VH-VL binders against q96il0. Designs and how they scored, part 355

Target 1, 167 residues: q96il0
Amino acid sequence: APERGAERRDTAPSGVSRFCPPRKSCHDWIGPPDKYSNLRPVHFYIPENESPLEQKLRKLRQETQEWNQQFWANQNLTFSKEKEEFIHSRLKTKGLGLRTESGQKATLNAEEMADFYKEFLSKNFQKHMYYNRDWYKRNFAITFFMGKVALERIWNKLKQKQKKRSN

## First folded at step 14 (VH-VL)

Design Zd13 (framework fv_ebrasodebart)
Fold by OpenDDE, second read of step 15:
Structure Zd13 (fold): chain C 167 residues (1-167), chain A 120 residues (1-120), chain B 108 residues (1-108)
Amino acid sequence: as target 1 above (167 residues)
Amino acid sequence: QIQLVQSGAEVKKPGASVKVSCKASGYTFEEYYISWVRQAPGQGLEWMGWISAYESYTNYAQKLQGRVTMTTDTSTSTAYMELRSLRSDDTAVYYCARDQSYLPRGHDYWGQGTLVTVSS
Amino acid sequence: QAVLTQPPSVSVSPGQTASITCSGDKLGDRFAYWYQQKPGQSPVLVMYEDSERPSGIPERFSASNSGNTATLTISGTQAMDEADYYCQAWRSSTAYVVFGGGTKLTVL
């Protein structure tokens, strides 16, 4: 009995971009688009005197980025898989092979693919709604902490100016 | 109130499989990840893996790769963890826990635990 | 796999301050979480996102992060605080959850 090869469920690649900025960088870096998510990763600079608020902001931004990378990497993989299955199923129903007489990969027309996109969007509608809601929550939090950090920096600059005037 | 209710204690022989259930209530099940964590007697917490409740996307600890399967049923708001090829060292209390948002963050709610005993 | 390192035990007298450390590679880049576990009970989240306190957790519980070390602080430690404490973080490279080895807090 042929051992049915355990279909290695493709563990979604750990969506962490392997992009590493130069070690001596003093600013944020934007990497090339990730292979799976197609999103450009940002490597955040860590200042030597990072405040607790700055650290929290950085961590929130980093986590939100990773969340986006993972979401879109998985979504793109699912989309590609389901698209291929749809094409194969539709070609089979038409009595067409997976390859044309010229040896090219058989494709569906735009109208047939429109049905796939409609079905895919309908199927994933709730998922996208949850994503959008969480996206807004995360960005709201980030924006809030950006404001706090800005205020903290202003306050620290004022204190330093006062100390210099008193000496 | 948010609750995670697990299935009852299991006694298994070496080589057998166990499937533990975790029924969630009090929140939108599909919006959260579920992690599974085990604790051997007198030992620390060991993370086993997580599953997205909506997408069934999973990530398993390397040590358990090939032996563990996590699934969800959105219609019943229930998560399942199956562990195969049980060994004596798999004897532990198994916990389901809710992760915060779309990332495996902290676990804000925990099940009561399920004792799985593997004995000859 | 880089494990978060905790002291195996900490002892404190009632009313004194207990400090439990958690050290790990790149912990400064990720949020730390803390759990309390009493004998025969499930873990309870006591601190999240380095320094945030869940509702229902006493104000005597606080946490901080410095570099790659997270610290849980319990001010005015009470007998009821005797438990095992675990730190936890998320690893970006693997998307794994990682726990510390746990710290047994004894109130003498």
Scores: ipSAE 0.624, ipTM 0.841, lowest interface PAE 0.9, mean pLDDT 89
Fold by ESMFold2-Fast, scan of step 14:
Structure Zd13 (fold): chain C 167 residues (1-167), chain A 120 residues (1-120), chain B 108 residues (1-108)
Amino acid sequence: as target 1 above (167 residues)
Amino acid sequence: QIQLVQSGAEVKKPGASVKVSCKASGYTFEEYYISWVRQAPGQGLEWMGWISAYESYTNYAQKLQGRVTMTTDTSTSTAYMELRSLRSDDTAVYYCARDQSYLPRGHDYWGQGTLVTVSS
Amino acid sequence: QAVLTQPPSVSVSPGQTASITCSGDKLGDRFAYWYQQKPGQSPVLVMYEDSERPSGIPERFSASNSGNTATLTISGTQAMDEADYYCQAWRSSTAYVVFGGGTKLTVL
């Protein structure tokens, strides 16, 4: 049989991450999804010799993660609450109870629910737009600091190489 | 000049609601969150929550959840904090303060404070 | 349980170094901030992002944050530095922003 390594090189690589961070990302722990936000928390790896710049990047990433989780937790709770209120209001208007004769939760048809989704999206459009703006700005700041960390690491390696040659 | 100017002192009875305003000037309102922080007489600072200029992000302290509502009016660069079902232990000076929306640089400018007294 | 612990009071003589501590579990994994409050006045940000000093704050103010403890240091303490000092950090579980209980600095 042909060598697996040759076939893997010639075709699309399986299991290869599109994003390859310079730090050992395999040391990061990915938790279960949060009950309210549905986002998985990342527990960041802390290097033994973390520089002040690396520490600032890690803290900024942690703070941004917590900010993002709080936004989506609040958004999901608001959606669930307003959806339930809408269903209860429409059932009351029709003179229907909250449960069917079989004891199942009473529901609205797709056409009726479309009214809720349209109203919810329209009502929240501006809020989501400015959330996205802040999220992009936060990602830009993180990317900028990642670039500074990468440059610091390159510069430090060049400095070490220069010292070895000077000795 | 960067300023946060708050509404005047309020005296309320238990069970009433109070709404405090904070008018921002001298900076781009949309680039900052507004935090609300209170301080009971002789006590420390207690964070109540914060709100983005366009209300895209609003987060309240767990202890106050259900009693507090924060809003903004971007046309007047004003933030509002409403606290309902007032109790005697809500007597405090209420401050608004700004922090950047995309970098957590701390609350660099504060309003002058609004004394809210809750008594029967 | 978002708890930041500060000593209630610290006393120093003029010209001496004052150190005010702020303790919390894994506080060194978060940004710490420091505020100065004089009687009848609003708080003033004196240190941010652990060790950064805002424009207009004297160079005698410095700070650090590692492990479980953040420290505000005032070298050559002056009478004008007498105030209450509050540390601040964030916690995701109960409150996004948390303040320490405050420390009264007395210069005598």
Scores: ipSAE 0.624, ipTM 0.836, lowest interface PAE 1.2, mean pLDDT 83

Design Zd14 (framework fv_ebrasodebart)
Fold by ESMFold2-Fast, scan of step 14:
Structure Zd14 (fold): chain C 167 residues (1-167), chain A 120 residues (1-120), chain B 108 residues (1-108)
Amino acid sequence: as target 1 above (167 residues)
Amino acid sequence: QIQLVQSGAEVKKPGASVKVSCKASGYTFYEYYISWVRQAPGQGLEWMGWISAYESYTNYAQKLQGRVTMTTDTSTSTAYMELRSLRSDDTAVYYCARDQSYLPRGHDYWGQGTLVTVSS
Amino acid sequence: QAVLTQPPSVSVSPGQTASITCSGDKLGDRFAYWYQQKPGQSPVLVMYEDSERPSGIPERFSASNSGNTATLTISGTQAMDEADYYCQAWRSSTAYVVFGGGTKLTVL
C-alpha cells in the first residue's frame, strides 16, 4: 500500500473537498489553481461561536469566490474553443489539414494569431468591463461587512472588560 | 415603477423553437441579471439560466445546455429566451425575474409569465 | 433533481404558527431565499439572505438557516397566507440557482 498510516483521508471524490484545510487550522488557506479557472481557491475558516454577522460575511466571501471561479472557467473555456475554431477555419481557408506530416498540430503564423487575440479582446471588452464593475461592488460589500464584524468584535471586548471591572 | 412584461402565450409542435421576450422598465437595466424560470402544469419552479445586460455573460442549467440561448437588447431593455427542439415536457409557464448583478438579493420582481404549450 | 427538499404540504389554523422547512446538504453554508406563489400568479419574494425581509412583507414572516435546514416561519397565520412556498439557494454543482419542490400551505 502506497500509504502507510494516512490520518487525513479524502472520503469524498468531489474536487473542493479534496483541498480541505487541516482540522486544527485557525486561518483561511489557499489551495492549488483550479484546472478550468486557473484561480486558487480559498478555504474559509469557520470561527468558534460564529456570530450571524460573521456567518453572513463568510457566505458572501464564499459566494463571491464561486462567482469569480465560474466566470473565469467559462472565459478560459470560451477562449480555448474560439481559438481552435479560428485556427481550424483559417487552415481550411488555406486548403491545409489540421495536422502536419510530422503529426504536429498545424498552427497559424504570429500575424494571424495576433488578429485572433485582438478580435477576442475587443469582442469581450464590454463583458470584462461589467465583470470588473461587479467585482468592485462585491469587494466593496465584503469590505463593508468586514468593518461591521471588526466593530462587533471591538464592542464585545469592551463589554467583557466592563463586566470584569464591575467586580 | 419597476416592471417586467413578457410576450404572449404560444402553441408549438414538437421539434419547433420558441422565443419569449421580457421587457424591463423602471430601473437601470444593466445593473441586474435576468433569470428564466419555468413551471410545468401543477409542478414546481425550475431554473433555466440567467443573463447579464450583454449577451455573452450567461449561465445555463446543465439539462438545457445546447437547447437554450439567452440574449438581451439593451436599446429596448429587453431580455430573450429561446428554447429549441421542443418536447411535450417543455410545456410550462416561463417566467423572467431580476436579481442584482453584483450581489444576489433574490428575485424581487417577476414577469407575468408566458404559457408555452407543446403538442402535436 | 431534488437538491432542496420541502414537505409537500403543511396545514395550520388561523392565528397559529406555520413552519416550512427546506433541507439540502450544507444549505446553512449558503444564502436561502423564500417565495410565495398564489394560484395563477407570479412568485413573490418574501425572505432573502436567510432571514432578511423585503419591504412590504409583514413582520409575521421570519426565517432561519443553519446546518442542513432552512426554515420559513409565519406567526399568526392568516387566510391570505395560503399559497405555495418555495425555497431557493444560489450556486450548486449542477445549477447556479436551485429551487425546492414547494410546500402548499393550507389555512383551515
Scores: ipSAE 0.490, ipTM 0.752, lowest interface PAE 1.8, mean pLDDT 82

Design Zd15 (framework fv_ebrasodebart)
Fold by ESMFold2-Fast, scan of step 14:
Structure Zd15 (fold): chain C 167 residues (1-167), chain A 120 residues (1-120), chain B 108 residues (1-108)
Amino acid sequence: as target 1 above (167 residues)
Amino acid sequence: QIQLVQSGAEVKKPGASVKVSCKASGYTFSEYYISWVRQAPGQGLEWMGWISAYESYTNYAQKLQGRVTMTTDTSTSTAYMELRSLRSDDTAVYYCARDQSYLPRGHDYWGQGTLVTVSS
Amino acid sequence: QAVLTQPPSVSVSPGQTASITCSGDKLGDRFAYWYQQKPGQSPVLVMYEDSERPSGIPERFSASNSGNTATLTISGTQAMDEADYYCQAWRSSTAYVVFGGGTKLTVL
């Protein structure tokens, strides 16, 4: 057997993908949460004889995943930035420093933070509604193609049976 | 039926800003993203960014980050692209084009283009 | 900074098959699109989602996408097909939309 160190060095480059399914896997794989979107990415399994319709479904699912991850990454970054700006602004208005005597980050109480959360939710209400609409439509499209793939498989089995009888 | 109509040609001096409009008609505006793509004389297509009709999702090309702003006006089904701090190498035909927000069908309809010339 | 590479020019005789390639790392894992642009005109979508043809585009246009290469094929090429052709794909690492550098098709 090769030395452990040699085996580790021969592994695939880490820059291509953060996770891969085990060898000979026949299932999709779920990775760790993304640092920015906090969503778990799915690694899609590619069948050996993938039909054009199956390929289209896989690409659509991947595109939808990337769209969803980018939306939430941007939303989470915006939330964090605006929250920090709000806290800094309020502490400055009160004449307080950004750090406590113990060196910890200074915080506002729940009552003071309620104003920020209320404003943030109100400001983003329409954006979230349209996101939900598009998310719903994307899932309808995926379900539609899943149905087409299922019908294709049934039809191919029926054609195969007819061909065998003809032979 | 489906049309994207852009504003007319502009001549600007270096350092100025330009704002190009793209009026959509014949479809449900909120169901499509609008991409902005430019083409310098004799050059290829360069993607600048795109914006959802409801402005919940906007993404700009890294090269233009900080100089470009895209907006929409849903009441008039119009998309806008503003480019600031113009340079001579911003001279190009600027196109708007639509793509579906829920199915990646490609840029199936394009505006006629707006020539922006940056010169003194 | 085009991630998608196209040959700058392709020449064919009338009636011959033209083949235009578009190369990019793992391009076959994403949808590819093709646009035709004639001088002074806006681009026209000629192929979408790898191999689908829009209404109004002649059947002599076809396309494929696998591995690292997408290909636009024009069979029985006509003088009217002379134009610049651009491939396009969606890439998360490139902020969504990337165009190839373009290929000038000359029919002589």
Scores: ipSAE 0.572, ipTM 0.799, lowest interface PAE 1.5, mean pLDDT 83

Design Zd16 (framework fv_ebrasodebart)
Fold by ESMFold2-Fast, scan of step 14:
Structure Zd16 (fold): chain C 167 residues (1-167), chain A 120 residues (1-120), chain B 108 residues (1-108)
Amino acid sequence: as target 1 above (167 residues)
Amino acid sequence: QIQLVQSGAEVKKPGASVKVSCKASGYDFTEYYISWVRQAPGQGLEWMGWISAYESYTNYAQKLQGRVTMTTDTSTSTAYMELRSLRSDDTAVYYCARDQSYLPRGHDYWGQGTLVTVSS
Amino acid sequence: QAVLTQPPSVSVSPGQTASITCSGDKLGDRFAYWYQQKPGQSPVLVMYEDSERPSGIPERFSASNSGNTATLTISGTQAMDEADYYCQAWRSSTAYVVFGGGTKLTVL
């Protein structure tokens, strides 16, 4: 039976720009910003002879990236939703419609919007502090695993040198 | 000494809401997420979402978005899961389970489970 | 949407090796976890981050994860190992956490 052409796998969901690193890349690649989180995803290079420790590091970095991406996607969505609710509430209080006579969205001036930003920052201050704590702890763990990988590579080179000397 | 203790069984009518609690003890509540996982009779485990102790990170399963709300009370080391607009297929044992917030170590301690029965 | 696929049941004799598989697209690029659940009890974590054993889990439990398949291996299987076993992986595209359908291990 003739083989049908391989199906392409996108790195992003439907509706987001396709991203495909070059074949046989020897380096990590950064992609376009995600629509929701506005963060650039990193596509990790997989060495031909990846050790179990190197694989664990790569998986930990990937998991941390997606954890971070989901946090900011949710935060940006919450900000946009609460901003629209605030504008709607203030316009209703003033007896103004949600649209201008030209059909454009009615807006608040910068002074009025300053109230929203102050409330949002105050409400989310503690949330962002604990996010930062966890983000630092995750990066600390990644750094330590990077150290272990470096030591493993040094040890393997020393072993190769010993074999070379002993024949 | 580490324990997650859940509230008791609930019987609800379709369309009602249920709120299950999970009280943690024996560890630093702020260093762990609490996942909610349900299991319908004779079926497998289904993840519903997780919440950090300070609600700094909350993520829900896509199919439950809009029906589920997770909250915490750090003063009592308690997590809550509220499920609204209950249907008969929401009948399940609901578990809470902890996982570290900074390393993906898995759900090492689980609550005893809370049976929620939705019937007319 | 794609779910993690496990065989519904596996049977072994006492002392033999049991193997339970968990299959998913590019599962080997993610961490896999394994849980044991006995009737009327809460699940218990038996393996984490592909191949790590929690404190208190016997040495006869081991696991691997490569390509599309994660495998839980129980060497010298004992009657006490009879339970349902669930794999779990992290998947951000559909759900942050996904469980397999479960495998009933019977020790006869």
Scores: ipSAE 0.623, ipTM 0.834, lowest interface PAE 1.2, mean pLDDT 83
Fold by OpenDDE, second read of step 15:
Structure Zd16 (fold): chain C 167 residues (1-167), chain A 120 residues (1-120), chain B 108 residues (1-108)
Amino acid sequence: as target 1 above (167 residues)
Amino acid sequence: QIQLVQSGAEVKKPGASVKVSCKASGYDFTEYYISWVRQAPGQGLEWMGWISAYESYTNYAQKLQGRVTMTTDTSTSTAYMELRSLRSDDTAVYYCARDQSYLPRGHDYWGQGTLVTVSS
Amino acid sequence: QAVLTQPPSVSVSPGQTASITCSGDKLGDRFAYWYQQKPGQSPVLVMYEDSERPSGIPERFSASNSGNTATLTISGTQAMDEADYYCQAWRSSTAYVVFGGGTKLTVL
């Protein structure tokens, strides 16, 4: 009995965007879109005198970014796979080959593809709902800490000005 | 008070499946992820995976891919972990733990653990 | 796979300060968590988000992060602090949880 090769479920490669900013950069860098997630990665600058609040904000942003990258990479892979399966199944049902007489990849019309999109969205509705909820929570937290960091920076600048006036 | 209460100890044969439950109380179950962590006798903690409030959003450790399934029942605030094709090296105490749905991601509450013994 | 590395054991005398390190690639970009586990018990969160202390955890527990190393510090170590300690972080790219190998703290 031929050993049915365990179909290696192509786990989305942990495509950490290999984007490396210049070593001497003192600001955040935005990379090109990741090939799997289609999201642009951000490389966050680390100040020499990073405060605990700044560090916390940076870590929150970094982890949120990676969460987004992973989610969309997996979602896009799943979408592509299911789309291809749908197309193949539909073509087969129509008695059509995977290639046209001209040798081009056979495609479905927009109406037929609309059925796929509707089904895909319905199937993944809960997943998208959770994603949206978590996205809002994460961004709310980030925004909150951005505010804290801004206040801290203002306070530190005021203290420095007072110290300079006293000397 | 926040509590995670797990099902009782299980004894299984190699090749069998086990399903462990984790009932949550004292908080909004839908606001948090549940992680599953196991610990073999005399060994460290091994993360198995996490699940959101929805069954469609899971992340499993690579080592357990294809063998583990995590689910949730929001109506009963219960998480489930099924491990299939059990082996002797799956003998461990299995823990459910609450993990925040957003950052920070730590396990602030743990179940009491479920001993799963795999023996011939 | 990025592994969190801990010393297998640390020994201290009562009243002394215990330090447990956790090192890992890119740990400086992630929050570290610390858990205490006593024999036959579930792990208990003792430190979260690098340096935050949960309610009910004694003030003698503190934690810090420097570069890719997190450190749990127990000041004035007591006999009741004898336990296994685990660090934990969220792994980049995979969204996996990663634990350190654990450190056995012995109070002599």
Scores: ipSAE 0.375, ipTM 0.769, lowest interface PAE 1.5, mean pLDDT 88

Design Zd17 (framework fv_ebrasodebart)
Fold by ESMFold2-Fast, scan of step 14:
Structure Zd17 (fold): chain C 167 residues (1-167), chain A 120 residues (1-120), chain B 108 residues (1-108)
Amino acid sequence: as target 1 above (167 residues)
Amino acid sequence: QIQLVQSGAEVKKPGASVKVSCKASGYEFTEYYISWVRQAPGQGLEWMGWISAYESYTNYAQKLQGRVTMTTDTSTSTAYMELRSLRSDDTAVYYCARDQSYLPRGHDYWGQGTLVTVSS
Amino acid sequence: QAVLTQPPSVSVSPGQTASITCSGDKLGDRFAYWYQQKPGQSPVLVMYEDSERPSGIPERFSASNSGNTATLTISGTQAMDEADYYCQAWRSSTAYVVFGGGTKLTVL
């Protein structure tokens, strides 16, 4: 049943995923693209003996994914809304209807649309610059914790070697 | 010293709007989100939304959709929260609080709060 | 609606361990945060990312988060710890940030 997927939102979707990996999976899984962000969610595998540090890394990756998905969902929604408003405004100025004789949505030629794209990119330049900065910083933080997890796993391997030598 | 200083108390009539300011100092403003959290008299904390310093990311609580707008002015390191169509149940202390934009550290610094009273 | 459930009150004697719980569906899969609020004051972050302690918060504060329950533990509780405590988590279903209903800690 689609009960979980039926949850409605008035804003762009945040990182809620309805895709689940196989019950006994040992690896992360990639889901279908989100309707609004166009990004594929990753469903993280949870090992039975997950360490606190591994849990922290998984939660950080999950939170970063949700942050990223919500940013792009909001940007894509804003782009679509502003694009449609621009097209309607220009068609009204030209005295044209919103539909062609074939029943399709009326649109503008490439030269007219270029004005919209230029305006949209210029308007959102600063926003995208700071998004990129934060995105890189988030990935640096994830890399840092991945390094800590790797060191923990090396330490655990050393403990296992010592335990086997004691036999 | 890191500080968030909010504007003073407001008394409004039902249907009016209120705009609360939160001036940040002592840190790099563009590296933190500003959350707005309110607390009605004798009640708990309610998150209203948050905004990045350059407005690259804004998210509002669903309950407040259409009534709240959050903005920033990076030249003065100030965040703003405007709430429209005020009702008596909007009477609360309104707080601003910061959280890092690139690492979920929690709201480590809070403003002193702004009491907004909505009455006839 | 309460997404995160806290007991409304907890009472302990000075020097005893206080335990404040915060329950939510699969809360252990998200980061939990804890805030202390004294009358007439702004909230203060006391624990972040499940079990991390901010600079300036006494070592007697600790926390955990697993399954459906996050727990704030105050060992050797002092009179100065008397306050309201709020848990917080990041949820995408109703709001990005959500707070628990709060717990009044009384030290008697």
Scores: ipSAE 0.578, ipTM 0.798, lowest interface PAE 1.5, mean pLDDT 83

Design Zd18 (framework fv_ebrasodebart)
Fold by ESMFold2-Fast, scan of step 14:
Structure Zd18 (fold): chain C 167 residues (1-167), chain A 120 residues (1-120), chain B 108 residues (1-108)
Amino acid sequence: as target 1 above (167 residues)
Amino acid sequence: QIQLVQSGAEVKKPGASVKVSCKASGYSFTEYYISWVRQAPGQGLEWMGWISAYESYTNYAQKLQGRVTMTTDTSTSTAYMELRSLRSDDTAVYYCARDQSYLPRGHDYWGQGTLVTVSS
Amino acid sequence: QAVLTQPPSVSVSPGQTASITCSGDKLGDRFAYWYQQKPGQSPVLVMYEDSERPSGIPERFSASNSGNTATLTISGTQAMDEADYYCQAWRSSTAYVVFGGGTKLTVL
């Protein structure tokens, strides 16, 4: 009950904090959004009698998640950096300071920001297309292995049913 | 036939930069990452980073961040690795190797290697 | 960073089983790969995704990966198997790909 939302801090020898799914969970657990990628990580449940095929599926899902997290973390950093550089460049061209009299960051109007967004999307169009292709292919591979795991579980149930008939 | 062909050996002075090329053929270039791996004389393999086509995914080893840049030219199916501010301990054979972008199959094809010697 | 540790050398007689280990924190939660490198040559992938064998690699090569240790096993070791062997895993805190330090396999 109360433990369903619980999480344990697992600290590496280096002092890095880790977060863990609820210890007694029999299902995958979804964590809070990552600071840089803004994506929610999935923490995979490990069955007590994990088969080699189930282990491969888990490793593939974990690797795909980390690949996706790194892509979006880097993309978000690049977007933020280029946006700030664009704003600073345009403000400098106008002879304006980086802060308003109220101390908040100086901003551009909607028309100027629209130019930035158009340029950013155009510049990154091929990058995003190939990311999407790889993302779909990775999900197809995961689905395929999920199917193999399901077939393995069906086969194991059939084998158990056969043993019951023999006895 | 699948192959990765690298540029020839180079001798550089400390502080210089080197740019090694790796031309891929015989497969769909955009479906694979290209890893760069170096090996100092008598030493083991050290991963430097990898890059996907169109730079949709790029990751460098922390030790080399700020000194290494990887790029691709999809029109020629060529990957490049530039290492700046060369030091004597950068003397190594530099390899390119491919791995699938959507499945972790391992580095199944490698270039022949490029010897980079950094000396005064 | 998850550092991969290999013994620097392993010696076997022809026909014996060679076992090369690769150890790292929670390595069994990651895919492990194995490469063979002969003097003056590029590395060759001999095992991938823990226990899968590429086409063209002899059946006497096998591998496992569990807990903190991945193992490459060469049954009926032949003189041609003499080489340096490197393990590789994906993803660490400081690098996406990491290699072990390498093991020199010597066959009599």
Scores: ipSAE 0.605, ipTM 0.822, lowest interface PAE 1.4, mean pLDDT 83

